# VH-VL binders against Putative uncharacterized protein F40H6.5, part 1

Scores and structures below are computed, not measured.

Target 1, 136 residues: Putative uncharacterized protein F40H6.5, of Caenorhabditis elegans (q09277r678to813)
Amino acid sequence: RMVNFANVMEVGDNITITGHIWQNASESTFNLYVGMDPKYLQSYISIHINMRWATDGIVYNYFWGMWNYQFESYSTRPFSRGLPYVLSVVRGINYYDVYGNGQFIKKFGIIGSVALHQVGAMYGYQQWNIDTVKMN
Below, numbering starts at 1 at the first letter of every chain, in headers, positions and changes, except where a header shows other numbers; Kabat numbers aren't used for antibody chains.
ipSAE, averaged over its two directions, is called F for ESMFold2-Fast, E for ESMFold2 and O for OpenDDE. V2 adds 0.75 times the mean of E and O to 0.25 times the DockQ between the complexes of E and O.
[cut] marks letters that were taken out.
The coordinates of atoms that the task and the answers printed are left out; those that the model quotes come from them. Centres of patches stay.

## First folded at step 4 (VH-VL)

Design q1 (from u9 with heavy chain A34Y; framework fv_ucenprubart)
Fold by ESMFold2-Fast, scan of step 4:
Structure q1 (fold): chain C 136 residues (1-136), chain A 126 residues (1-126), chain B 108 residues (1-108)
Amino acid sequence: as target 1 above (136 residues)
Amino acid sequence: QVQLVQSGAEVKKPGASVKVSCKASGYTFTSSYYMAWVRQAPGQGLEWMGLINPSGGSTWYAQKFQGRVTMTRDTSTSTVYMELSSLRSEDTAVYYCARGPYSSSWYEGTNWFDPWGQGTLVTVSS
Amino acid sequence: EIVLTQSPDFQSVTPKEKVTITCQASQSIGSYLLWYQQKPDQSPKLLIKYASQSFSGVPSRFSGSGSGTDFTLTINSLEAEDAATYYCQQYYSTPPLTFGGGTKVEIK
């Protein structure tokens, strides 16, 4: 599900999504985008959160014209297929803090030129339901 | 009760190496707990040296100690070790081991440390 | 590397008086700051995490505040048992973990 923000995400803002992961999920993904309209969603991603159910954990990266595989990072996955989830992402000055089911799971650094980006949209896609979206 | 019990005081000559042990009890040693080593010179502040994941044996060392420090573990005895080589008088300090919070995430598992071992005094005398 | 600067280095305080200790980071660390208490010949003890959240069993006279680069630890009414050295520590960027230089609090 695509949600455009009324204003860019500021330091201290958070976005929280809740829903259910498909029982037969192979992947579930959440992206925050650098102020682009839907036709450019694949071009500029501030933080990419990719849960791969066939492998362990969660994969994190950014996208600025291409994936930087050398800076790909990982965390454990406090979510289970078929069960409800709560995912929160908090914007810091040079980082994002990611929470799963109320527990801190990842600090993701904003690297290089992407530290200057304006985050204006989110997109959750693949094999999960997103029931609520709250922006605080 | 969770305990970290460290080896006894050591006196070493400059140029020697020292190996300090830290034996864990009261929890599953190879579960989701990182261990840190922190030293404190007499009358000085706390200085982080590095950390180890006892489950997989992965280590991360402070840049100042790269090439001189080695951290290892023995899962059969629930013990972590810190070895420091090429000792100088400036290495005289109390050396502590400390356990991170429960977390299967590397980042969260290094956020804070509790409990701490009692400390091991290493004296480097000329 | 993130540098943490504590002030003052030392203070001698009359019992029941308020103590304020500051910790400044060389760059923003959000709220990822801890406070430790170390009594003579003892290991450090955790007091506060995430700048302002007290650990279980810590007396209510201890409080933390701040975010970004400026942090404070306050002891509202100093008791004799509070004579100790206090350290801040960041966990925004690991490795390395960084400690402040410490503030020694003595009873006058």
Scores: ipSAE 0.000, ipTM 0.490, lowest interface PAE 17.9, mean pLDDT 81

Design q10 (from u9 with heavy chain E108S N111H; framework fv_ucenprubart)
Fold by ESMFold2-Fast, scan of step 4:
Structure q10 (fold): chain C 136 residues (1-136), chain A 126 residues (1-126), chain B 108 residues (1-108)
Amino acid sequence: as target 1 above (136 residues)
Amino acid sequence: QVQLVQSGAEVKKPGASVKVSCKASGYTFTSSYAMAWVRQAPGQGLEWMGLINPSGGSTWYAQKFQGRVTMTRDTSTSTVYMELSSLRSEDTAVYYCARGPYSSSWYSGTHWFDPWGQGTLVTVSS
Amino acid sequence: EIVLTQSPDFQSVTPKEKVTITCQASQSIGSYLLWYQQKPDQSPKLLIKYASQSFSGVPSRFSGSGSGTDFTLTINSLEAEDAATYYCQQYYSTPPLTFGGGTKVEIK
């Protein structure tokens, strides 16, 4: 599910998505994209949130022309396959606060180019249903 | 220094399977890079076969190879494997592994390749 | 799938001459095109990303240009070590990743 924002995400804004994770999920991913209308896989990603169901955690990174393993970080995963989820991402000055099912799980620094702060779209994809998207 | 070292040349009969290995060193094997497999028949161009994300083991295969190719990894040895079954004479090629940036997309998960392994020649002959 | 057509298939070129290789996409791919160099019995080496951005360590005589459907790799002054086959690759629409058919450059 792709959503383009009317304006770039400002400090204090949040994005909350709800839905269900597939019982047989291998991966579920959520990205916030730089710019106002990203349409391509190579669009820059301010925060990449990737749940690998073969591991116990969530993987975080950013994308600015390439992935950089030095900036890969992790958190616990308060979600279960086959069950409903609530994922919230709150924009701070130079960071995001990530919440899962109402619990704080990660503070992710916005790393790299100043352009990575200019977020105008979200895309959730892979093996989960995204039923609602609430903005700020 | 990042290195990819592949297994040695193989000669197989039609109908057999081959399993080629690619051992990675000089970087964190389980993060931020996918491993792609690309083959090249003698005197021909490059053909993408698919990729694996070594962290979670997720794979994406080109449609032409679906049902015949399997990609796996062993995190304890930092090695990826490509197994191709039901070999035919047109499968004679040099098989390369290549490191690509990890995008975690629903598609291929990689865009460009650097570095490449040295290649493994697989000859399929009766 | 996106088809990439390279021309010419083959060039025999005098040392120090300018070499131009073209890659045409069957549909617009923005700037999401790569160029590789492959010397005989060697693995491909990445030269150019994003149509025009040189990869680190690549000699300045190599340059890429173009956008949309028409792309060019230029070698401004051919050296002996540049004898190789050159491939373009798109990463606009994946999967599949697709390569051009290659252009072989030989020295006279």
Scores: ipSAE 0.000, ipTM 0.518, lowest interface PAE 10.7, mean pLDDT 82

Design q2 (from u9 with heavy chain W112Y P115Y; framework fv_ucenprubart)
Fold by ESMFold2-Fast, scan of step 4:
Structure q2 (fold): chain C 136 residues (1-136), chain A 126 residues (1-126), chain B 108 residues (1-108)
Amino acid sequence: as target 1 above (136 residues)
Amino acid sequence: QVQLVQSGAEVKKPGASVKVSCKASGYTFTSSYAMAWVRQAPGQGLEWMGLINPSGGSTWYAQKFQGRVTMTRDTSTSTVYMELSSLRSEDTAVYYCARGPYSSSWYEGTNYFDYWGQGTLVTVSS
Amino acid sequence: EIVLTQSPDFQSVTPKEKVTITCQASQSIGSYLLWYQQKPDQSPKLLIKYASQSFSGVPSRFSGSGSGTDFTLTINSLEAEDAATYYCQQYYSTPPLTFGGGTKVEIK
């Protein structure tokens, strides 16, 4: 399931998603895609947030025509299966700040040459119910 | 059947430009696949030049070729182009296009090249 | 950039013998390594992905192993059609994608 935003994400804006993690989730993924053009939305992920339920932690990366595994990074996971979640991604100048249930969990560098003014869509392997999606 | 068909051999003078084409068929050109260009000088090994995503047209070039190489695509003909300018005798090589899968999931390996064009010999001589 | 060093450069092998080709990375690349076969006057063909996973349609005599910096391609019992140059390629750090120098395998 992909959600498109009416406005592009600017510095200081946040995207906040709320819902419930599936009781039987094996993996829950949140992706911010580059651009509102359908072609670009299929090709680029500005930030990939992958929650692994078999182990502790969240895996972060970006995708831009290819995965760069050298830049894979990690954080703790303040979410639990079957419970409500609040995930927020705040756009800075050269980074995203990620919050889970109000807790700061990750500063993720925005890789240069990405057209961040076009970031406005969300898609991926979810295994979580989405109740609301808001951009300020 | 997936096929990548490249344009024919070229003979160029030093300082000229060459534009090689690669026409794809047998899959959705703008879906989950990128196209790379790899060259091979006679009797030498493989050298990656860069990659284009046919969907959005975004490109990534090896530093060695930055400023001389341009990769483009035409979605109406399912064709990728590689243009190399300011040719030198050292640019004499077979130029290959190669298809690489990519997905929005990092846990699936990407950046391997599963289908290759037949190659285009570019000879640079005076 | 990650440098890949293959050994040996050349190997002449009797049919049915075991062939071992090594690829050493200048830094740890996990399992993000590929192996290709290139026969004379032909395009490269993918054999192994993620260091040890055989690509579809590849004969079972080909196998890959290793992780980190040291990788091996093995041909259990060399057939005449296996005369080719073999290349490793990393995809851990991009750009650039980088290839090993190649190992030429001949029959005789």
Scores: ipSAE 0.241, ipTM 0.737, lowest interface PAE 4.1, mean pLDDT 83

Design q4 (from u9 with heavy chain E108L; framework fv_ucenprubart)
Fold by ESMFold2-Fast, scan of step 4:
Structure q4 (fold): chain C 136 residues (1-136), chain A 126 residues (1-126), chain B 108 residues (1-108)
Amino acid sequence: as target 1 above (136 residues)
Amino acid sequence: QVQLVQSGAEVKKPGASVKVSCKASGYTFTSSYAMAWVRQAPGQGLEWMGLINPSGGSTWYAQKFQGRVTMTRDTSTSTVYMELSSLRSEDTAVYYCARGPYSSSWYLGTNWFDPWGQGTLVTVSS
Amino acid sequence: EIVLTQSPDFQSVTPKEKVTITCQASQSIGSYLLWYQQKPDQSPKLLIKYASQSFSGVPSRFSGSGSGTDFTLTINSLEAEDAATYYCQQYYSTPPLTFGGGTKVEIK
């Protein structure tokens, strides 16, 4: 499910997603894409948030032609399978702050140029329901 | 059977531009695969130049080649192109295209190239 | 950038002997290393992924090992068709991808 935003994400803006995790989920993914109208299977992801439900944690990375494992990082997961969730990503100058169910869980550095290709699109998928998506 | 077929050898003078083609067959060209370019100077190692997403046309270029390289594609002929401008003698090399992974909603953990084209020799001499 | 140093640069080997090629990374790269074979006037062919996992169709005499900074490609019993240059490549820190300088293996 791709969602395009009318405005690009400015410093201080947040994208908040609410929904419900599948009870049998093994993995749920959320991507913020570079650009306002990315095509399906876009090659540039500003922040990739991969929630591994069978293991303890969330994996973060970016995609800028290739996955860069040197920049792979982790956080705890304040979500549970079968339950509702609230995920928020707040845009800072050189970083994203990630919140889960109101809890700060991760500061993720922004890699690559966002000045010319600001984040304006999101794709959420894989083993979770997304009820609302709002850019504030 | 997946194949990548490249254009023939070129001889160029310093300051000229060269445009190498790579024609794909045996898979859906606009699918989830990227196409990368890697060069190899005579007697030297492999050097990654960048890649293109054939579906959207989005490109990523290695810093060394920024401002000199342009990668494009033609979806009607399943062909990608790599154009290198302001040629110098040190640009003499075999240029390869290679099919690679690209961003995936399902998968983190794959970063290899397969298959490779046969290579195109570009000679730059005065 | 991560620098990959291969040793030896050149090796001349008797048929059926064991060949060992090493690749040393300037910093830890986990297991995110590939091995390629390149025969004269041909494109590179992937042999090993994730330091030790064989690619489909690669003969069992080829094996990879190591993690962190020190990696080895072994050809257990050299055949005539194995005369080639071998390259390691990291994919831990991209961009850029970086390659080793190569090891040329010839038959005596």
Scores: ipSAE 0.013, ipTM 0.596, lowest interface PAE 7.6, mean pLDDT 81

Design q7 (from u9 with heavy chain Y102F T110Y; framework fv_ucenprubart)
Fold by ESMFold2-Fast, scan of step 4:
Structure q7 (fold): chain C 136 residues (1-136), chain A 126 residues (1-126), chain B 108 residues (1-108)
Amino acid sequence: as target 1 above (136 residues)
Amino acid sequence: QVQLVQSGAEVKKPGASVKVSCKASGYTFTSSYAMAWVRQAPGQGLEWMGLINPSGGSTWYAQKFQGRVTMTRDTSTSTVYMELSSLRSEDTAVYYCARGPFSSSWYEGYNWFDPWGQGTLVTVSS
Amino acid sequence: EIVLTQSPDFQSVTPKEKVTITCQASQSIGSYLLWYQQKPDQSPKLLIKYASQSFSGVPSRFSGSGSGTDFTLTINSLEAEDAATYYCQQYYSTPPLTFGGGTKVEIK
């Protein structure tokens, strides 16, 4: 599910999505994009949140035309396959705070260019349903 | 199927510029594939120069080439270009274009290359 | 930048022998390493992705292993067509992407 924001995300703003994870999910991903009308793997990604269900937790990174895996980082996964979830991403000055089902799980530093601070859209994809999107 | 066809060999004098082309076919040129340029001096290894996203035209260059290299694309002809200015004898090399694949998974993306163009020999001599 | 060191630089091998090529990274790169084969006067060809995953169409005699800083490419039983230079490449840190110096394998 792709959503364009009415305004660029400001410090203190948050995006909360709710839905359910597929019972047979292998991956579920959420990206915050620079600008509007993003194209998958072609537009810049300020924060990439990738949930791997088989053998890994949650993987975080950014995309600046190439993946820079040295900035790859991880957190625990408070979600379960087949169950509902609540994911919140809160914009700080130079970071995001990520919450899963009300639990703080990750502080992710916004990396690189000033352009990566200009978030205007989200895209959730792969094996989960996104039922609601609420922006502050 | 998928092919990358590069322009022919070039001979240039020191101080000149060269512009090498790479024409893509067999896939949608703007479909989430990036194009990289990699060079190989005679008897030497592979050296990454940079990458272009054909959809938006965004580019990323190795710092060594920043200021001398320019990568562009023409979506109407499915062609990418690599222009290198202020040529020196050390720039004598085979220049390759190479496609980076689309991926929906974290361990995939634009960072491995398949296919590669046939290469373009650029010789810089007085 | 991440430096990749390959060894040996050169290896002359009898047909059907096992060949092992190593690639050492200057810092941990997880499994974000690729292996390429380049035959004389040809473009490189991808063999292995994500340190150990065979690329489509690559003969089963080629395998990759390792993680972190130490990686190996193995050719279980060398065929005449395998005479080539082999390169590792990291994609953990960009830019730049970096390649190892290459290992030339020829038939004895």
Scores: ipSAE 0.157, ipTM 0.707, lowest interface PAE 5.1, mean pLDDT 87

Design q9 (from u9 with heavy chain S104R, light chain T94Y; framework fv_ucenprubart)
Fold by ESMFold2-Fast, scan of step 4:
Structure q9 (fold): chain C 136 residues (1-136), chain A 126 residues (1-126), chain B 108 residues (1-108)
Amino acid sequence: as target 1 above (136 residues)
Amino acid sequence: QVQLVQSGAEVKKPGASVKVSCKASGYTFTSSYAMAWVRQAPGQGLEWMGLINPSGGSTWYAQKFQGRVTMTRDTSTSTVYMELSSLRSEDTAVYYCARGPYSRSWYEGTNWFDPWGQGTLVTVSS
Amino acid sequence: EIVLTQSPDFQSVTPKEKVTITCQASQSIGSYLLWYQQKPDQSPKLLIKYASQSFSGVPSRFSGSGSGTDFTLTINSLEAEDAATYYCQQYYSYPPLTFGGGTKVEIK
């Protein structure tokens, strides 16, 4: 599910998605994209959140022209296959705070210039349902 | 059907600048593919120079070339440029452009370069 | 930066023999390693991605293995068209992306 924002994400803003994980899921992914121009969406990913269901854990990274795997980081996964989830991503000055089902799970540093991270879209894909998207 | 076609060979004097072009076709130029520049001196190995994302124009340069290299793009002609200034004899090399990774869907398999342009020989001699 | 050391620099091999090329990284890079083939006066061609996965259209005689710091490219039975220089490249960390020094394989 792709959602384009009306305005770029500011410090203190959050995006919260809710839905259900597929019972037979292998992966579920959530990306925040830099830019407001549809031609440039999916070219830069400010934060990549990848849930691995076969082996427990969440993988975090960013994309600026290519993946930088040296900046790959991890957290435990508070979600379960077949169950509902609540995922929130909160914008800080130079970081994101990630929450799962109301609990803090990860602080992810924003790589590069803060001015270049004008986040204007999200894309959730793979094996989960995204029922609601709330931005504030 | 994806093709990268580079400009022709150049002969330059020391201290000059050279601007090599790489024209892309067969895909959406401003989508999620980056473009890399890699050079190869005669009889030597491959050396990465930098990367440009054509959609936003952001660049990453190897420290060795910082201050001498500039990568740009023209979205109307689907062309990437690599300009190298203050040329020295050791800059004599074949310069390649290569289509970089695709960011959209699959994580582990996205950071490779394919296809490559045919190469542009730049000779620096007095 | 990550330094890649290839061995051997040069190898002259009888047709149908097995060829082994090694690439050693100065630090652990997981499986984020590519192998390229470059024939004389041609652009490099991608052979192997993610250390061990064959790229589309690559003959089955080519295989890659290894993880962490030690990687190997194997040509199970050398054919005449395989005479080329082979390069490893890491994509774990940038800038810079780094290549090995290359291994030239010639037919006897």
Scores: ipSAE 0.401, ipTM 0.772, lowest interface PAE 2.5, mean pLDDT 87

Design y1 (from x1 with heavy chain F102W; framework fv_bexmarilimab)
Fold by ESMFold2-Fast, scan of step 4:
Structure y1 (fold): chain C 136 residues (1-136), chain A 123 residues (1-123), chain B 108 residues (1-108)
Amino acid sequence: as target 1 above (136 residues)
Amino acid sequence: QVTLKESGPTLVKPTQTLTLTCSFSGFSLSTSGVGIGWIRQPPGKALEWLAHIYWDDDKRYNPALKSRLTISKDTSKNQVVLTMTNMDPVDTATYYCAHRLWYDSSGYYFDYWGQGTLVTVSS
Amino acid sequence: EIVLTQSPGTLSLSPGERATLSCTASQSVSSSYLHWYQQKPGKAPKLLIYAASSLQSGVPSRFSGSGSGTDYTLTISSLQPEDFATYYCQQSYSTPYTFGQGTKLEIK
């Protein structure tokens, strides 16, 4: 599910998505994009949240012309396959706070150049249903 | 196993409208990230991207040809249709449809191609 | 539009030799958006390399890609008879997506 924001995400804003994870899911991914629609050719990812259902918890990174694998980090996964979820991402000045089912799970730092650019879109994809998207 | 096949007229007269159908199997165009593109190749010339359509009905057209092109999908039939108006002899080319997968701002490549259909525009 | 220029236009080599094919973009593209295709006469193109250096599944390891910015290279380390074909680079960095004019690899 792709959403283009009417207004760019500002410090203190949050995006919350709810839905259900597929019973047989291998991965479920959520990205916030800098300035552009995720399908535009010059898209950059401010935060990449990749849920690996078979092997790992949650993997975090950013994309700025390429993946920075040295910046890859992890958190525990408060979600289960086949069940409903609530994922919230709250914008700080140089970080995101990530919440799963109301539980704080990750503070993700944003590099300086990425933090200077406005976030204008989200894309949730792979093996989960996204039922609602709420931006505050 | 992914397969794609183009169908439509092989001979078109100048000023006519060309309609090509891409029929596919081995994947669904309802799957997130999946798209189908159309690419043509005039005899002895380079490949030229025409248009693509994604699972969520997002459509992109080559700006040089946009006024002449319409792309649509029927996910229940596993088909994508390209329509090109006002055909001219310079539009003589082999027309291909191709599968693509969008992933994380990269992967805008065509991984599986149909066999192509030669369309000759001649009076 | 981004113009891709391939060189040489034709490359004549014998089996067992190394082939080096170049693709130059009119402006810098991210390597994530540069791809290589092989096309044999009368056949559809086949994806060989995506994102400048990633080998497509089923493609022999003698094929490799490299490059960044404006300059990209496809290398075939030891030519086999089935490798004689036309090779195209493609950019997906900016619309319209564009292809190079092709390098024809001919048997000597």
Scores: ipSAE 0.006, ipTM 0.584, lowest interface PAE 9.7, mean pLDDT 84

Design y2 (from x1 with heavy chain D104W; framework fv_bexmarilimab)
Fold by ESMFold2-Fast, scan of step 4:
Structure y2 (fold): chain C 136 residues (1-136), chain A 123 residues (1-123), chain B 108 residues (1-108)
Amino acid sequence: as target 1 above (136 residues)
Amino acid sequence: QVTLKESGPTLVKPTQTLTLTCSFSGFSLSTSGVGIGWIRQPPGKALEWLAHIYWDDDKRYNPALKSRLTISKDTSKNQVVLTMTNMDPVDTATYYCAHRLFYWSSGYYFDYWGQGTLVTVSS
Amino acid sequence: EIVLTQSPGTLSLSPGERATLSCTASQSVSSSYLHWYQQKPGKAPKLLIYAASSLQSGVPSRFSGSGSGTDYTLTISSLQPEDFATYYCQQSYSTPYTFGQGTKLEIK
């Protein structure tokens, strides 16, 4: 599910998605994209959140023309397959705070020039249902 | 071989609605990443993007013309239809449909174009 | 809306010469979303360069593109008579997707 925002994400804004994770899920991914008119295959990714259901962790990275595996980082996973989830991503000055089911799980630093990370879209894909999307 | 061809009326009266059909072959609008756009060019002037439809039925319209434009697809017929209401002589242009490819590293571009159809708006 | 300004408006050159065409955006765009098209009189546009510098399949190697931010360039290293055409840059970074006003290349 891709959503283009009416305005770029500002400091203090959060995006919250809710839904259900497939019982047989292998992966579930959520990206925030740089630009006002991005599509998932053609945009720089300010934060990439990849949930690997065969492991107990979440993988974080960014995409700025290439994946930088040196900056890959991790958190615990407060979600379970077959159950409802709430994922929130809050924009700070030079970081994102990520929450799962109301629990703080990750502070992810914005890589490079903060002024270039004008986030205008999200894309959630793979093996989960996304029922609601809210920008607050 | 990718081919696209525009069809529709070549003469439209002011205030009428224009309906153009893009018929294509060599690809499917069911394929992830594929879209069809409509672009027009008034005689002797620059290209102007009008609307785009994607494989997932996501639709984009030029905001300057959004209230007048509707784009739809019929995947089983290999057709995309553009409707433009309240035609005016300033809308006289050659109208093109074009295949759009999504690719992670290649950007958003129109790689194959129809031959274009000249639509004249006059009383 | 992002405005693309092309310069020069008309460029007159002889076969064998190098052509340099400029496209300036009113605000910074990612190079991944800047493309170049060739249009011959009475014909549909043809994609030449996508993502600022990537050569489209079937396009002669004398065509090249470069640039970043607000400033982009299309270069034709050794003009052929068939290169007589109008060249347009396009951005797809922000809606509406916009084209420049074009540079007409006149071969003399």
Scores: ipSAE 0.006, ipTM 0.546, lowest interface PAE 12.0, mean pLDDT 85

Design y3 (from x1 with heavy chain S105Y, light chain S31Y; framework fv_bexmarilimab)
Fold by ESMFold2-Fast, scan of step 4:
Structure y3 (fold): chain C 136 residues (1-136), chain A 123 residues (1-123), chain B 108 residues (1-108)
Amino acid sequence: as target 1 above (136 residues)
Amino acid sequence: QVTLKESGPTLVKPTQTLTLTCSFSGFSLSTSGVGIGWIRQPPGKALEWLAHIYWDDDKRYNPALKSRLTISKDTSKNQVVLTMTNMDPVDTATYYCAHRLFYDYSGYYFDYWGQGTLVTVSS
Amino acid sequence: EIVLTQSPGTLSLSPGERATLSCTASQSVSYSYLHWYQQKPGKAPKLLIYAASSLQSGVPSRFSGSGSGTDYTLTISSLQPEDFATYYCQQSYSTPYTFGQGTKLEIK
């Protein structure tokens, strides 16, 4: 599910999605984008959240012209295949706080300049249903 | 399983409009990230991208042909339609529709293709 | 528009040999947005390699891709009879998406 927001994400705002994870999911991914349409070149990803169902973990990274796999970080996954989920990403001053089903799971440092604060779009894809999307 | 099939006229006269339909199964164009592209190949020549349409009705056209091309979808019928105006003998080619899925880290490529339909433009 | 030039135009080899096919872009292709397809006579193209070096599922491991910037290579480590076909590179870095003119792999 792709959503382009009417306003950019401000400090203290959160983006919350709810839905259901496929029973046979291998991966489920969620990206927040800086000012660009994620379908087109020069998309810049402020935070990439990749649920890996085979390995019991979540992988985090950013994208600025390329993936830098040296800067991957990880967290535990409070979600289960076949079940409903609530994923929230809260914008702090120099970081995102990530919550799964109400549990704090990750503090992710925002890489680069002030431009990374201007998140205007999200794209959730692969093997989960995304039923609601809210920016608060 | 994923299948795509092109249909439409195989013979077109110069100045006529070509309309091609791509019918597909095994996936839905209502699924986020899914799109359909059209690519053509003149006999013995390279492939040329024409247009694509995504699940959210976002449409892109090859700038060289944009004034001649229209792409649309009917999600309930699992069909994508390409229309090309003012056909010329140099437009003689095999026309393919192909499935694409946006992957931000992997780029835009075509993973499943229809069989192709040869369209000859001749008086 | 980015022009892709493939070389050689025709490559004549025997089964069991290594094939190396080149694709050169007129401008730098960023983000590894260079992909490779195989096409047999009368058939639709088949995706082999995406993002310069990622092997498509179901494609034999003898196929590999490498390169960056303007220079990209498709390698087939040990040619099988079914590998004799035409190969095309494609870039998706800049619109319009463009394809090379193809390299024909033929039996020597």
Scores: ipSAE 0.006, ipTM 0.572, lowest interface PAE 10.0, mean pLDDT 84

